# Designs tried in a protein design chat: VH-VL binders against a9jty4. Part 17

Target 1, 144 residues: a9jty4
Amino acid sequence: MAKKRDSPKLIKIKDAIKLINQEVSLIGIVLEQREPKQCRNNDWICTLRIIDDTYPSPGLTVNVYSRTLEQLPQIKNHDDMILFTRIKMQTFDSGKRVNAACSRWVSSFALFEGEDLILHADEDTSAVFVWDGTDAPPASILAK
Short names: E, the ipSAE of ESMFold2; O, the ipSAE of OpenDDE; V2, 0.75 times the mean of E and O plus 0.25 times the DockQ between their complexes.

## First folded at step 4 (VH-VL; framework fv_teclistamab)

Design a60
Fold by ESMFold2-Fast, scan of step 4:
Structure a60 (fold): chain C 144 residues (1-144), chain A 122 residues (1-122), chain B 108 residues (1-108)
Amino acid sequence: as target 1 above (144 residues)
Amino acid sequence: QLQLQESGPGLVKPSETLSLTCTVSGGSISSGDYYWGWIRQPPGKGLEWIGSIYYSGSTYYNPSLKSRVTISVDTSKNQFSLKLSSVTAADTAVYYCARDTYDYVWGSYDYWGQGTLVTVSS
Amino acid sequence: SYVLTQPPSVSVAPGQTARITCGGNNIGSKSVHWYQQPPGQAPVVVVYDDSDRPSGIPERFSGSNSGNTATLTISRVEAGDEAVYYCQVWDSSSDHYVFGGGTKLTVL
């Protein structure tokens, strides 16, 4: 299986908010998580607010969509880190505000709990996240 | 600046079809991430949702009105339209068109037309 | 069919806090939106997604939603807040939007 998989090119939230209608990958610290809700297509939605060193509180709102509650981010602590891959930057409130959508068809996420990265993937995507970023040891990635 | 404007006959006879058009300006119906809908309000009463459409033609209709309602979209004219068949006096109402933010955390109607009164009378 | 229940009216004096409730079975599992309709005008969304506020809406407007009751809270009420307020949810079991009956806020 000698395939070259493109790892996500990570950008900072400060730069991501300028890339409206584009897919971005980024790492943030979970500041707040809203209780999961069912939306109009029977998907479950979880809303997170994330921050990084370039974009403090109140942070960037990310809406995560899934068919089941179990496949949504399971945040244990507000300071946990989350990696998002190919989330779509969007405007709302008549273009005045920015959020991001983490869709089950295109996007993925992985949680860092303490020192460990826990990978979550929607069954429909069959997605596997691989980190090959410079200066980051891949041994920190756990697939579950 | 996004604006929505309802147009169509203000008087419809019982048993006929009510037909309204919403013209969108300052933005595109094919922007991708919005549904476009119709809400009505009988004089002195509350709001009732009629239905919504995505620019691809995908629709949601109020189950109580579904057998009589058709919503369509014309992206070349930046318009969407409502047809309500077999009208009665109970269909007399102010009809609003509005934009639905379905792609956000949860859908809400963030821009509304001014409304147009349709009276059903012989 | 899913139903939302609102009190028909609420009266407050200027500067006081108004609380408008919206009751529904397990409404806390749904997202609630609130609309303000001044006399003779089209509705304006004042709170969406339970507690988020659109740009341009004063911080005096806030919302909450848990269990069987959602609440719109308007602090430091002004005469210009007089309007009918409607709550709204999407009912995923029947794929349609449901509005409450509306609450008329009177500023004495």
Scores: ipSAE 0.059, ipTM 0.667, lowest interface PAE 5.5, mean pLDDT 82

Design a61
Fold by ESMFold2-Fast, scan of step 4:
Structure a61 (fold): chain C 144 residues (1-144), chain A 122 residues (1-122), chain B 108 residues (1-108)
Amino acid sequence: as target 1 above (144 residues)
Amino acid sequence: QLQLQESGPGLVKPSETLSLTCTVSGGSISSGDYYWGWIRQPPGKGLEWIGSIYYSGSTYYNPSLKSRVTISVDTSKNQFSLKLSSVTAADTAVYYCARDLYDYVWGSFDYWGQGTLVTVSS
Amino acid sequence: SYVLTQPPSVSVAPGQTARITCGGNNIGSKSVHWYQQPPGQAPVVVVYDDSDRPSGIPERFSGSNSGNTATLTISRVEAGDEAVYYCQVWDSSSDHYVFGGGTKLTVL
């Protein structure tokens, strides 16, 4: 079996926006998900805006890239939570604005429904989708 | 601040090669986040993309123009250039150079030169 | 080849809302960018990736994109908004940037 990846260090979005061109891991609440689109390399892209207690609306834009539509985040409610692992912070608009890229080669995500967190905050919760950057199907995992 | 400036002859004879250069200042062409493109606009008509180049030399060309177009880059001069061969009156247009945000995120042109009119006439 | 369709012109009174459409087959699955070209000037991007604005572009400019139609909306129109507006996408099947034909916005 391949070596397991170490657990990432989680940081807040306010700190992440200062780490341009670096990989960060963070948890946010999804405010908006845009319709998936095809990129130039025929990968699919899903754009999310996320917030946390340090970075309010309009939030941080995260672009999630996947080989298939089925592996993109499936956000059902605006208050769903998402954990991003090793997303790359980057600038756009002539360096004036910041976003992040969740790419399949180095990044991953885990999606949690907001209702589960409200009702079971003190218990183990299951990510409803986990994308690890491969073309494998998404899997549910326990997170604690 | 980033600026792009087109230069080259404003008059080209039919059957000859149209040659233009774009000089980039306030930013580096060698940035991996950007392609650099050419767009043209015949008088009174719409915008038509010609092609885009990455600083490594990789190109995308408009299929309608591909047989006549060559775009090249000179990273040491922070310039990129357009050659369009076998021109006719239909190639009379304002030619713009622009920065192309081809990095999965955008696919848009965020900085444009002021444009240069090239007239194809005897 | 992929085609984007725009109305040739739209007229609006100052202070009103202008809506400029861009039609394309399944355009909602593509990222749409909008350019403003004032008379005699180079184009300026006013909306990118369907609905985002570059720094310096007023909040009066907004965009949407779903199904077969993308729309640029300009609220509280000012005389200075008079220009030709172009939509643009990348067509991944042909590796080609496609521009719409342009819509002339006249502020009467």
Scores: ipSAE 0.038, ipTM 0.659, lowest interface PAE 5.9, mean pLDDT 82

Design a62
Fold by ESMFold2-Fast, scan of step 4:
Structure a62 (fold): chain C 144 residues (1-144), chain A 122 residues (1-122), chain B 108 residues (1-108)
Amino acid sequence: as target 1 above (144 residues)
Amino acid sequence: QLQLQESGPGLVKPSETLSLTCTVSGGSISSGDYYWGWIRQPPGKGLEWIGSIYYSGSTYYNPSLKSRVTISVDTSKNQFSLKLSSVTAADTAVYYCAREPYDYVWGAFDIWGQGTLVTVSS
Amino acid sequence: SYVLTQPPSVSVAPGQTARITCGGNNIGSKSVHWYQQPPGQAPVVVVYDDSDRPSGIPERFSGSNSGNTATLTISRVEAGDEAVYYCQVWDSSSDHYVFGGGTKLTVL
């Protein structure tokens, strides 16, 4: 099963964008995913834009870092949802723009296809599908 | 407003060590969100990356310069420095320091110093 | 060592479109950044991560990256766009930032 550090408090994206240099946990719908690119230290990065009911298109940009391509979010449908745990809010472009970093050391993510999120929410939501993201997500959590 | 400023001798003799300092103002070098780099440009030629440093002291160096280059950081002074040993006329260039964001843009240098010309001549 | 190839110069009249290419083996798998260097000044990033623009950079600047060629496109060129333009990537196999040789854009 998924291993957890703390029970995260989920917040909305409209509130997250105000918490610069802080770690937040949130759920969003994946609006766009860019092709993965290889970066320093043999890490892979993919860039996602996510939205929720408080923050529409163009959404929040999240950069996800992973050791391997397989450990990056595998978005199958545009109606997929993603849970991010302990991602860091940051500014770029001289403080004028906001994005978030999902690091493999502190952050984690979980993917849900359509109604898979409902199944997870009916259980102990914070306990059953959150982990530290040090390895590839378990198949039971990863959206299919 | 964050600014970077190069300083150091503009003339260096062949075989000596070129030494430059970059002073960061309007922001902290101790941020985990940035690497800090040195890029040079010989007169009339293109840009060449020398190396980059993280505030922890972790470095990346251009393989062609690795045996001669040392980059260091002094977080108490909000500075980072370049030493390039055994210089020749080929090391004559404008030297720039620059900031490199880690998480939003991998490898783009978003803020540059004005550059300082270092001439290697006897 | 990884190499990026740029044409040494491109000339356009004001109002025309300039296209500056950056050739590299499988460059489409890398993130390409573009810098503008006006005469006597430090470089300024104009396009990053293939196609994104920093705040303050006009929409006339755009980028693309596919296969073995990345392209910086400057539409409705103005005299103030005259500069040398450099492409840049990180080469993961050598832990090395690589710049292209630069392309001088002359606005006639």
Scores: ipSAE 0.218, ipTM 0.702, lowest interface PAE 4.2, mean pLDDT 82

Design a63
Fold by ESMFold2-Fast, scan of step 4:
Structure a63 (fold): chain C 144 residues (1-144), chain A 124 residues (1-124), chain B 108 residues (1-108)
Amino acid sequence: as target 1 above (144 residues)
Amino acid sequence: QLQLQESGPGLVKPSETLSLTCTVSGGSISSGDYYWGWIRQPPGKGLEWIGSIYYSGSTYYNPSLKSRVTISVDTSKNQFSLKLSSVTAADTAVYYCARESYDYIWGSYSFDPWGQGTLVTVSS
Amino acid sequence: SYVLTQPPSVSVAPGQTARITCGGNNIGSYSVHWYQQPPGQAPVVVVYDDSDRPSGIPERFSGSNSGNTATLTISRVEAGDEAVYYCQVWDSSSDHYVFGGGTKLTVL
């Protein structure tokens, strides 16, 4: 991650579903992860359903693509939080339904477990700032 | 509503080429990132995928049929077509055209929608 | 080449639950799609990507896929559910779509 890169502009899932064919960044709780599958391009695909306070169950389906199984999200606990950066909103089922694609070329994800610590680092210091997952994320991560 | 319709001769002689066309209406074959496919079903038997095409001309064919199959696309007519050469009685089937679902998933597509199907009989 | 195995027929009474299986080596690593084909009609997708339902398909239809077996479950079966059901995957190792042999659901 670049030192002085601005935080991505995060939006809520309720707003993301209106931005068809656009790239969005958002944070959600993992409701379900399906068994990884291999697709035609020999990529591996992992399908997640995520929710937030504006978009409950059944949630938003996100398809995550990777060259290898090991690079897909490794969800350890149900209800873990995940941050998606620049995922693409899409329609399917003859335009009746919406999902998102997290591609290996332009998208990224970061996984937050309830017991895990989020590390904040500044290259100008040797100190590492630690944030526990039970508190609200810093404003720099939850930009609206 | 997106609709697919098969057309072509219902009777083909053994050793000749079976030729079918699928006409797409209610949507453009070149819009969205969809593949368009052919599936067949011999009377009283199961479904067999023949092949699929993207509007650029890129194709995937069933390995068992690859030497005999050509699928082509005509974006100006909003159609795609199947040619199956050297037919035998085993090629008698209802032939369906269908769109592969999800315009952004290149691998694990389902087929939706399907045409109504057209029966092709191979006999002398 | 990859093979999907389905039982040729399943019979259930109205209101009961039907389970149709699709067997394949390590099928849990494939995305499984299910089609309903009523007599004389084109197939319609009823479950895709293992367990998702298209809009318009009733909640009685559900799917699962793990290990060597995928399953289509139809709860509270109705006479109108009589059809042949097919499972389908994409096999990336040979670049082809594979269909199961079909299962005829009879509601007696």
Scores: ipSAE 0.031, ipTM 0.634, lowest interface PAE 6.6, mean pLDDT 81

Design a64
Fold by ESMFold2-Fast, scan of step 4:
Structure a64 (fold): chain C 144 residues (1-144), chain A 122 residues (1-122), chain B 108 residues (1-108)
Amino acid sequence: as target 1 above (144 residues)
Amino acid sequence: QLQLQESGPGLVKPSETLSLTCTVSGGSISSGDYYWGWIRQPPGKGLEWIGSIYYSGSTYYNPSLKSRVTISVDTSKNQFSLKLSSVTAADTAVYYCAREVYSYTWGSFDYWGQGTLVTVSS
Amino acid sequence: SYVLTQPPSVSVAPGQTARITCGGNNIGSKSVHWYQQPPGQAPVVVVYYDSDRPSGIPERFSGSNSGNTATLTISRVEAGDEAVYYCQVWDTSSDHYVFGGGTKLTVL
């Protein structure tokens, strides 16, 4: 058997910022994580700023939504890597700025603490984001 | 470019209804990304949010003003309006209309009208 | 009801750094927006979502927000920065926008 990959294809942030209103998957280095914020519907939001080899500081802002604080990304080190799956690119500030939304329904994330991988499940399906290592094994990530 | 312009009487008698309209140009009110709000400022005092409206007609009002406030929207004219009933001297203020950037719940006011002074006196 | 506390005034010499604080219980769990209001003019947003700068706002403006204090920092202050600065949050418990009392920045 050949080409049995079921993981989404990863793109670079440079390309992702052109895909407004579309879902993308990408890997970045966490440059900044803001304190979690409480939302009107009692959900929590965490804002991350990420960079890769094509898109340096100030990077791409990603808003991550969750029902609980514990399910939000737990970033301990600023140079940790994060994989996002199916986050939605969007504009704000009258189309002058770009950010992304990581929705608990359709999006997933996975944290790399050093070489350790921490996976987070889709809430709707209780499924874990599964990547086959072919597209983005830790040793092949150019954003580090 | 986006512009917001307040209009309406600059003088209102006590007990009457203050009525203002905001005309939006250079952008559409019928956008899911924005709410449209009213903020006021009494002379020499700080800013006070009055309320906001979505183009569907859904509103949010400052609880301290809710019994006296009505905000409405007219998408065909690209306008939204404020009515504040039973006014007193305490309602004398510069009234601003503004565009509210609607994020999941953390709205900011990114474009403001120039403001219009409304004086409540006989 | 939720209250934001700002110092009424801050004075700084040209070229120095001004820091304007906004105090609120657990304000770090809320998104803070900052507005500049020059005399006789409408407010202009200068920092939003704690630390993001809108297009057109000079790099000298920055913000932070953690714990019980949010801070607007203006580096290399210029005479044209004289204005009243307001912080603002959304109070989730009452669905209410709350503004601070304002801080008058004076450039000596």
Scores: ipSAE 0.123, ipTM 0.664, lowest interface PAE 3.6, mean pLDDT 83

Design a7 (at its last look DockQ between E and O 0.62; V2 from the best seeds 0.00; counts 0 for: pae E 6.3 > 2)
Fold by ESMFold2-Fast, scan of step 4:
Structure a7 (fold): chain C 144 residues (1-144), chain A 122 residues (1-122), chain B 108 residues (1-108)
Amino acid sequence: as target 1 above (144 residues)
Amino acid sequence: QLQLQESGPGLVKPSETLSLTCTVSGGSISSGDYYWGWIRQPPGKGLEWIGSIYYSGSTYYNPSLKSRVTISVDTSKNQFSLKLSSVTAADTAVYYCARETYWYVWGSYDYWGQGTLVTVSS
Amino acid sequence: SYVLTQPPSVSVAPGQTARITCGGNNIGSKSVHWYQQPPGQAPVVVVYDDSDRPSGIPERFSGSNSGNTATLTISRVEAGDEAVYYCQVWDSSSDHYVFGGGTKLTVL
């Protein structure tokens, strides 16, 4: 009963791509953001490509789903970092390619811009987060 | 390897119900990653989407056909089917079944059956 | 009643670049997929999600989508590219797929 969800553990993209059909949490640098699209259930989606020190360009594709356009990641700078919590790793193209889904039902993200925010993470331990793991930081974090 | 194959009568009389089955092999209909759909093409004309189904039974139908269309799924047989009621000569077409990648972004049809011609004639 | 408009035909010489357009109101807010249908065969997806290629589709095929026009570009056209090409979008306002009328690519 209580084992259905663990505390978030950050892993590197190199390890995440091996965990097909599993939920992972990870941090990446945004290389590319595609223009948001409206899809089924009137959800909005944007596609990001992210890298880290273990997985360079072209990186990992992440599809981010949201009820509104405003709740999607707002990437302002090329080197912005994004934290994903509980995104689902999956295959497509007959198992030949890997991507991840950031679902509004299960997943969350947080965007960190330049040197204004410091985030520390260990591969096998919980990261130190500046907010509570929601799509938008609480007001107390934004006040900093 | 994944294969989709249409089957059913190639001739249907006006006012009757057109009934087709798509048999899926080399993959499971019960996968949550896909919708399964029907697309048709009248002779010499373009493609027209009919509808799609998720293995849970949830459907989407072309609004222009919605009153006449039923798509159903039989996960135990790894099949899905199309019924189109009250047919007329305008329903004469090649009917394709196809798999739709349901990522929201990638709603494309990545695998298609060979198509089956259904002629509506008395 | 969302409508996609394609030119009925496009002709190019081998080695040239073919551009096939797909017009739709605010189509840039939708994901566009492109299908190649060789004579007598089922369609094959050649570009999905505006600009991505399925594995096995050569880099000569590319796509773009902005404003009211999506474009399929085929560079260094080969005789084997001769087919009818269809664009497709999901119209979220009516929850259905819409296909364009198709463009016959003739390689002269």
Scores: ipSAE 0.316, ipTM 0.735, lowest interface PAE 3.1, mean pLDDT 82
Fold by OpenDDE, look of step 6:
Structure a7 (fold): chain C 144 residues (1-144), chain A 122 residues (1-122), chain B 108 residues (1-108)
Amino acid sequence: as target 1 above (144 residues)
Amino acid sequence: QLQLQESGPGLVKPSETLSLTCTVSGGSISSGDYYWGWIRQPPGKGLEWIGSIYYSGSTYYNPSLKSRVTISVDTSKNQFSLKLSSVTAADTAVYYCARETYWYVWGSYDYWGQGTLVTVSS
Amino acid sequence: SYVLTQPPSVSVAPGQTARITCGGNNIGSKSVHWYQQPPGQAPVVVVYDDSDRPSGIPERFSGSNSGNTATLTISRVEAGDEAVYYCQVWDSSSDHYVFGGGTKLTVL
């Protein structure tokens, strides 16, 4: 019986930063995107700073790794949202700071555009619900 | 606290070999997370990278100095060394040893020795 | 060879903002580090990876990097900020750490 790999539950950034060396899934608003850099191993890295209502400052730094520039997240607008799946929480600066790694092998990301989106995370299903503020039911997006 | 200290002769004759040693204290060279480098600064001039070494012995050098430079590491003594052969007056400089950060990108030198002046003179 | 270009000197009055530029071809694609070197002292990293600040470095120090120019910004400049500042990058084409020529910051 293939042990159903428990899909990591979506968590808030304030909780994610406590889970060092663990894989987590989370959603945030992109506050900053740094220009892509080439890594020592010739991969590319894009550094994002993301926030949510639980961690508005300074935000979580997420390093996204890829083989090519095209595979990196393309942030188009300010306040774009990004869903990360199975990113690894890490420490740097001799353990004083926390960041996360989105690896090309284990992790994934999804970008969402929109100004008036209310996000609800379902802890049980790891689904993200997007609500536009209307009487229509929220749309569910499953974290892959 | 990590400390680096350069040691060696302050005077070298032309055509001879400059030899310096950097002693690291407050941390291990064999941590696996850092490179160890040499940077020099001629009097009144800017900084020039010489080369760096990993604790395993892997090195990379300034291409302009590569033919004359040898950097080595002694993990048992927690030291790394610089040899620069066939020196001329142009090699007169303050020589710094420093720790190079090793992260996802090419790093900065975050800890430095105080530097030692080496003068090439007859 | 890859070259980093810095102005030889910048002068600012106390309390003002100093901006030191580091020019290089497509430097935005490189990680830029900045060092402060007071007279007679070893360099100290004040900004690394374009805009990150080491512990102990005042928030007055900030960095940016895009296109062909990296910039070190020092706000509310103090007399103690007087030093030579160097930018640094790794050039993958030549496997070479490259330093800028340095900028002497004078506080008037």
Scores: ipSAE 0.421, ipTM 0.804, lowest interface PAE 1.4, mean pLDDT 90
Fold by ESMFold2, look of step 6:
Structure a7 (fold): chain C 144 residues (1-144), chain A 122 residues (1-122), chain B 108 residues (1-108)
Amino acid sequence: as target 1 above (144 residues)
Amino acid sequence: QLQLQESGPGLVKPSETLSLTCTVSGGSISSGDYYWGWIRQPPGKGLEWIGSIYYSGSTYYNPSLKSRVTISVDTSKNQFSLKLSSVTAADTAVYYCARETYWYVWGSYDYWGQGTLVTVSS
Amino acid sequence: SYVLTQPPSVSVAPGQTARITCGGNNIGSKSVHWYQQPPGQAPVVVVYDDSDRPSGIPERFSGSNSGNTATLTISRVEAGDEAVYYCQVWDSSSDHYVFGGGTKLTVL
């Protein structure tokens, strides 16, 4: 009887912005990336703005932290897709602004180049599949 | 409603120690999300950062003042303080305390006290 | 130590656009914050992290930061915008917040 750790369910950005201080999983298109900057603890931060079909404007700001510059997301194309797992929804400006944090301790991300990949989430957004456009079977990249 | 208030003597003699306290109300200095800073402005001049402190006691100081400055925190009183030793007339300034909004990155000062003028003269 | 250079003054007619620059070596790699200081008052942040606005700051305040120059842009300038504006960064080499010298905005 093997036990598994539960993962946060994939949700849409519209719903995520209401779940302050909770861990969520999101998928979105990267609309904007700010240049990486160094943190006080010598970690690196890259700030992204992502969108999905429920929240195309203004988009959600996600701060991604890593130990090294090379471990940050390397966005190559304007509209690459990114999957975040276990990111924490946060508020700033005394609760007036919502962002998310992708920490190096708990969170993870995966980048997908949209032109060369086909992504599908099932109807309950509990699993995400990726194809490379070949006859190979889809790969599941997120579990509940 | 978060408020910061500077307090301390407005007149200090040369060679003595300038000592100021910032009292934080409407919020907690013990939050891990903020640094607490001191900034000064000589009359008619620009802003000069003095230093900052985290509630655990970790500090950063302006290198030009480092040998003379001590910033400390008293979480039980919701206060942090500035001591600047061996003052001269050049230390005459308005002294502000302020809250820094982002401890993960080098953030902005989003709340400031009203400032207190400290004059160094005999 | 790291130095930020601002022009001492900028003059603009009401309704026009003011641009206030902050020069520094590779400032584009740093988070730039902008403060407005009205006469006799404490500074207030108007733009932070290069281009973000605090709640309550009008959309006519905007910022950019690239290469060796950060710019605060104030469109549709009003008489109430007359103040001294400071830029600020953290210099990781010396563990030191640095302010620019300030720019006095005069609304003609």
Scores: ipSAE 0.048, ipTM 0.657, lowest interface PAE 6.3, mean pLDDT 83
ESMFold2 (binder alone), look of step 6: mean pLDDT 92; pTM 0.942

Design a8
Fold by ESMFold2-Fast, scan of step 4:
Structure a8 (fold): chain C 144 residues (1-144), chain A 122 residues (1-122), chain B 108 residues (1-108)
Amino acid sequence: as target 1 above (144 residues)
Amino acid sequence: QLQLQESGPGLVKPSETLSLTCTVSGGSISSGDYYWGWIRQPPGKGLEWIGSIYYSGSTYYNPSLKSRVTISVDTSKNQFSLKLSSVTAADTAVYYCARETYEYVWGSYDYWGQGTLVTVSS
Amino acid sequence: SYVLTQPPSVSVAPGQTARITCGGNNIGSKSVHWYQQPPGQAPVVVVYDDSDRPSGIPERFSGSNSGNTATLTISRVEAGDEAVYYCQVWDSSSDHYVFGGGTKLTVL
């Protein structure tokens, strides 16, 4: 995981789907998680479908890449929220459909627990860059 | 619309190198996150994956063919090519070039050329 | 050395459902893609990532994958569905794509 001084700006999924080939940071509610699969270089991939208040079901597909099963998102509860940092927006199906890639080197994610979590969309470097793809942030930081 | 077209000699002698080129039109090899691959099919038999390349030059090869295969890319010509050395009659097949939908292996081959028959015979 | 096993042929009457299987050790941990190859033509992807369908492919085509078996299901089969169908996976241990042997679908 790369720790960077630059703070990502959080955007909504409705806006993210327009930013093809660009890196975006966003928060969503996990609607679906598929079983992990093996992929290139003996890495693991986990596919999530996420929604927010601007982009409902079936949601945005995000492919999360990790070296181990244990480092993939561990979705425990209904309506768990996930923060993605610097995921890459992509097209597939002849440019007709959109998904995103959460890569091991550029991207990160953090899981949030609870039903009423609200993340600040502020440009707060310390809050955003405490998280990496190996660990979820402490619950005490987000909501109790 | 995206199209792929195979070209190269249809007859190759045993022990020589089979060389094919795939010309891509209606899209750019260097834009987007796609791998570009080669698949072959001996007459009356199934599909066999040969290998794939990303426009940066990064490659994956079928282990059964790896010692004989080289795939390369020429972004200025919007082409990628296959070289298979030391051919035998077992290399007689229709050769397809195709695009993999994503940069990562998770994607399928969504566009295929028409295929070109290469016969290995003296 | 990973091997995918498909039945060599499947026959179905028009309007019925065809089911084509792809067997592989722990195939449920792999992403399965399905290709349709009409006689004398290049393959066309009909299902990818186990169950997703490309734009332009009828909803009659669907897929599933769990345990040691992946299945391509074609509902309301039409004469135009006659083709050889191939499954494909990526084998991460050797970093290569593996195809099944193909299943010829006959509509009679």
Scores: ipSAE 0.373, ipTM 0.739, lowest interface PAE 2.3, mean pLDDT 83

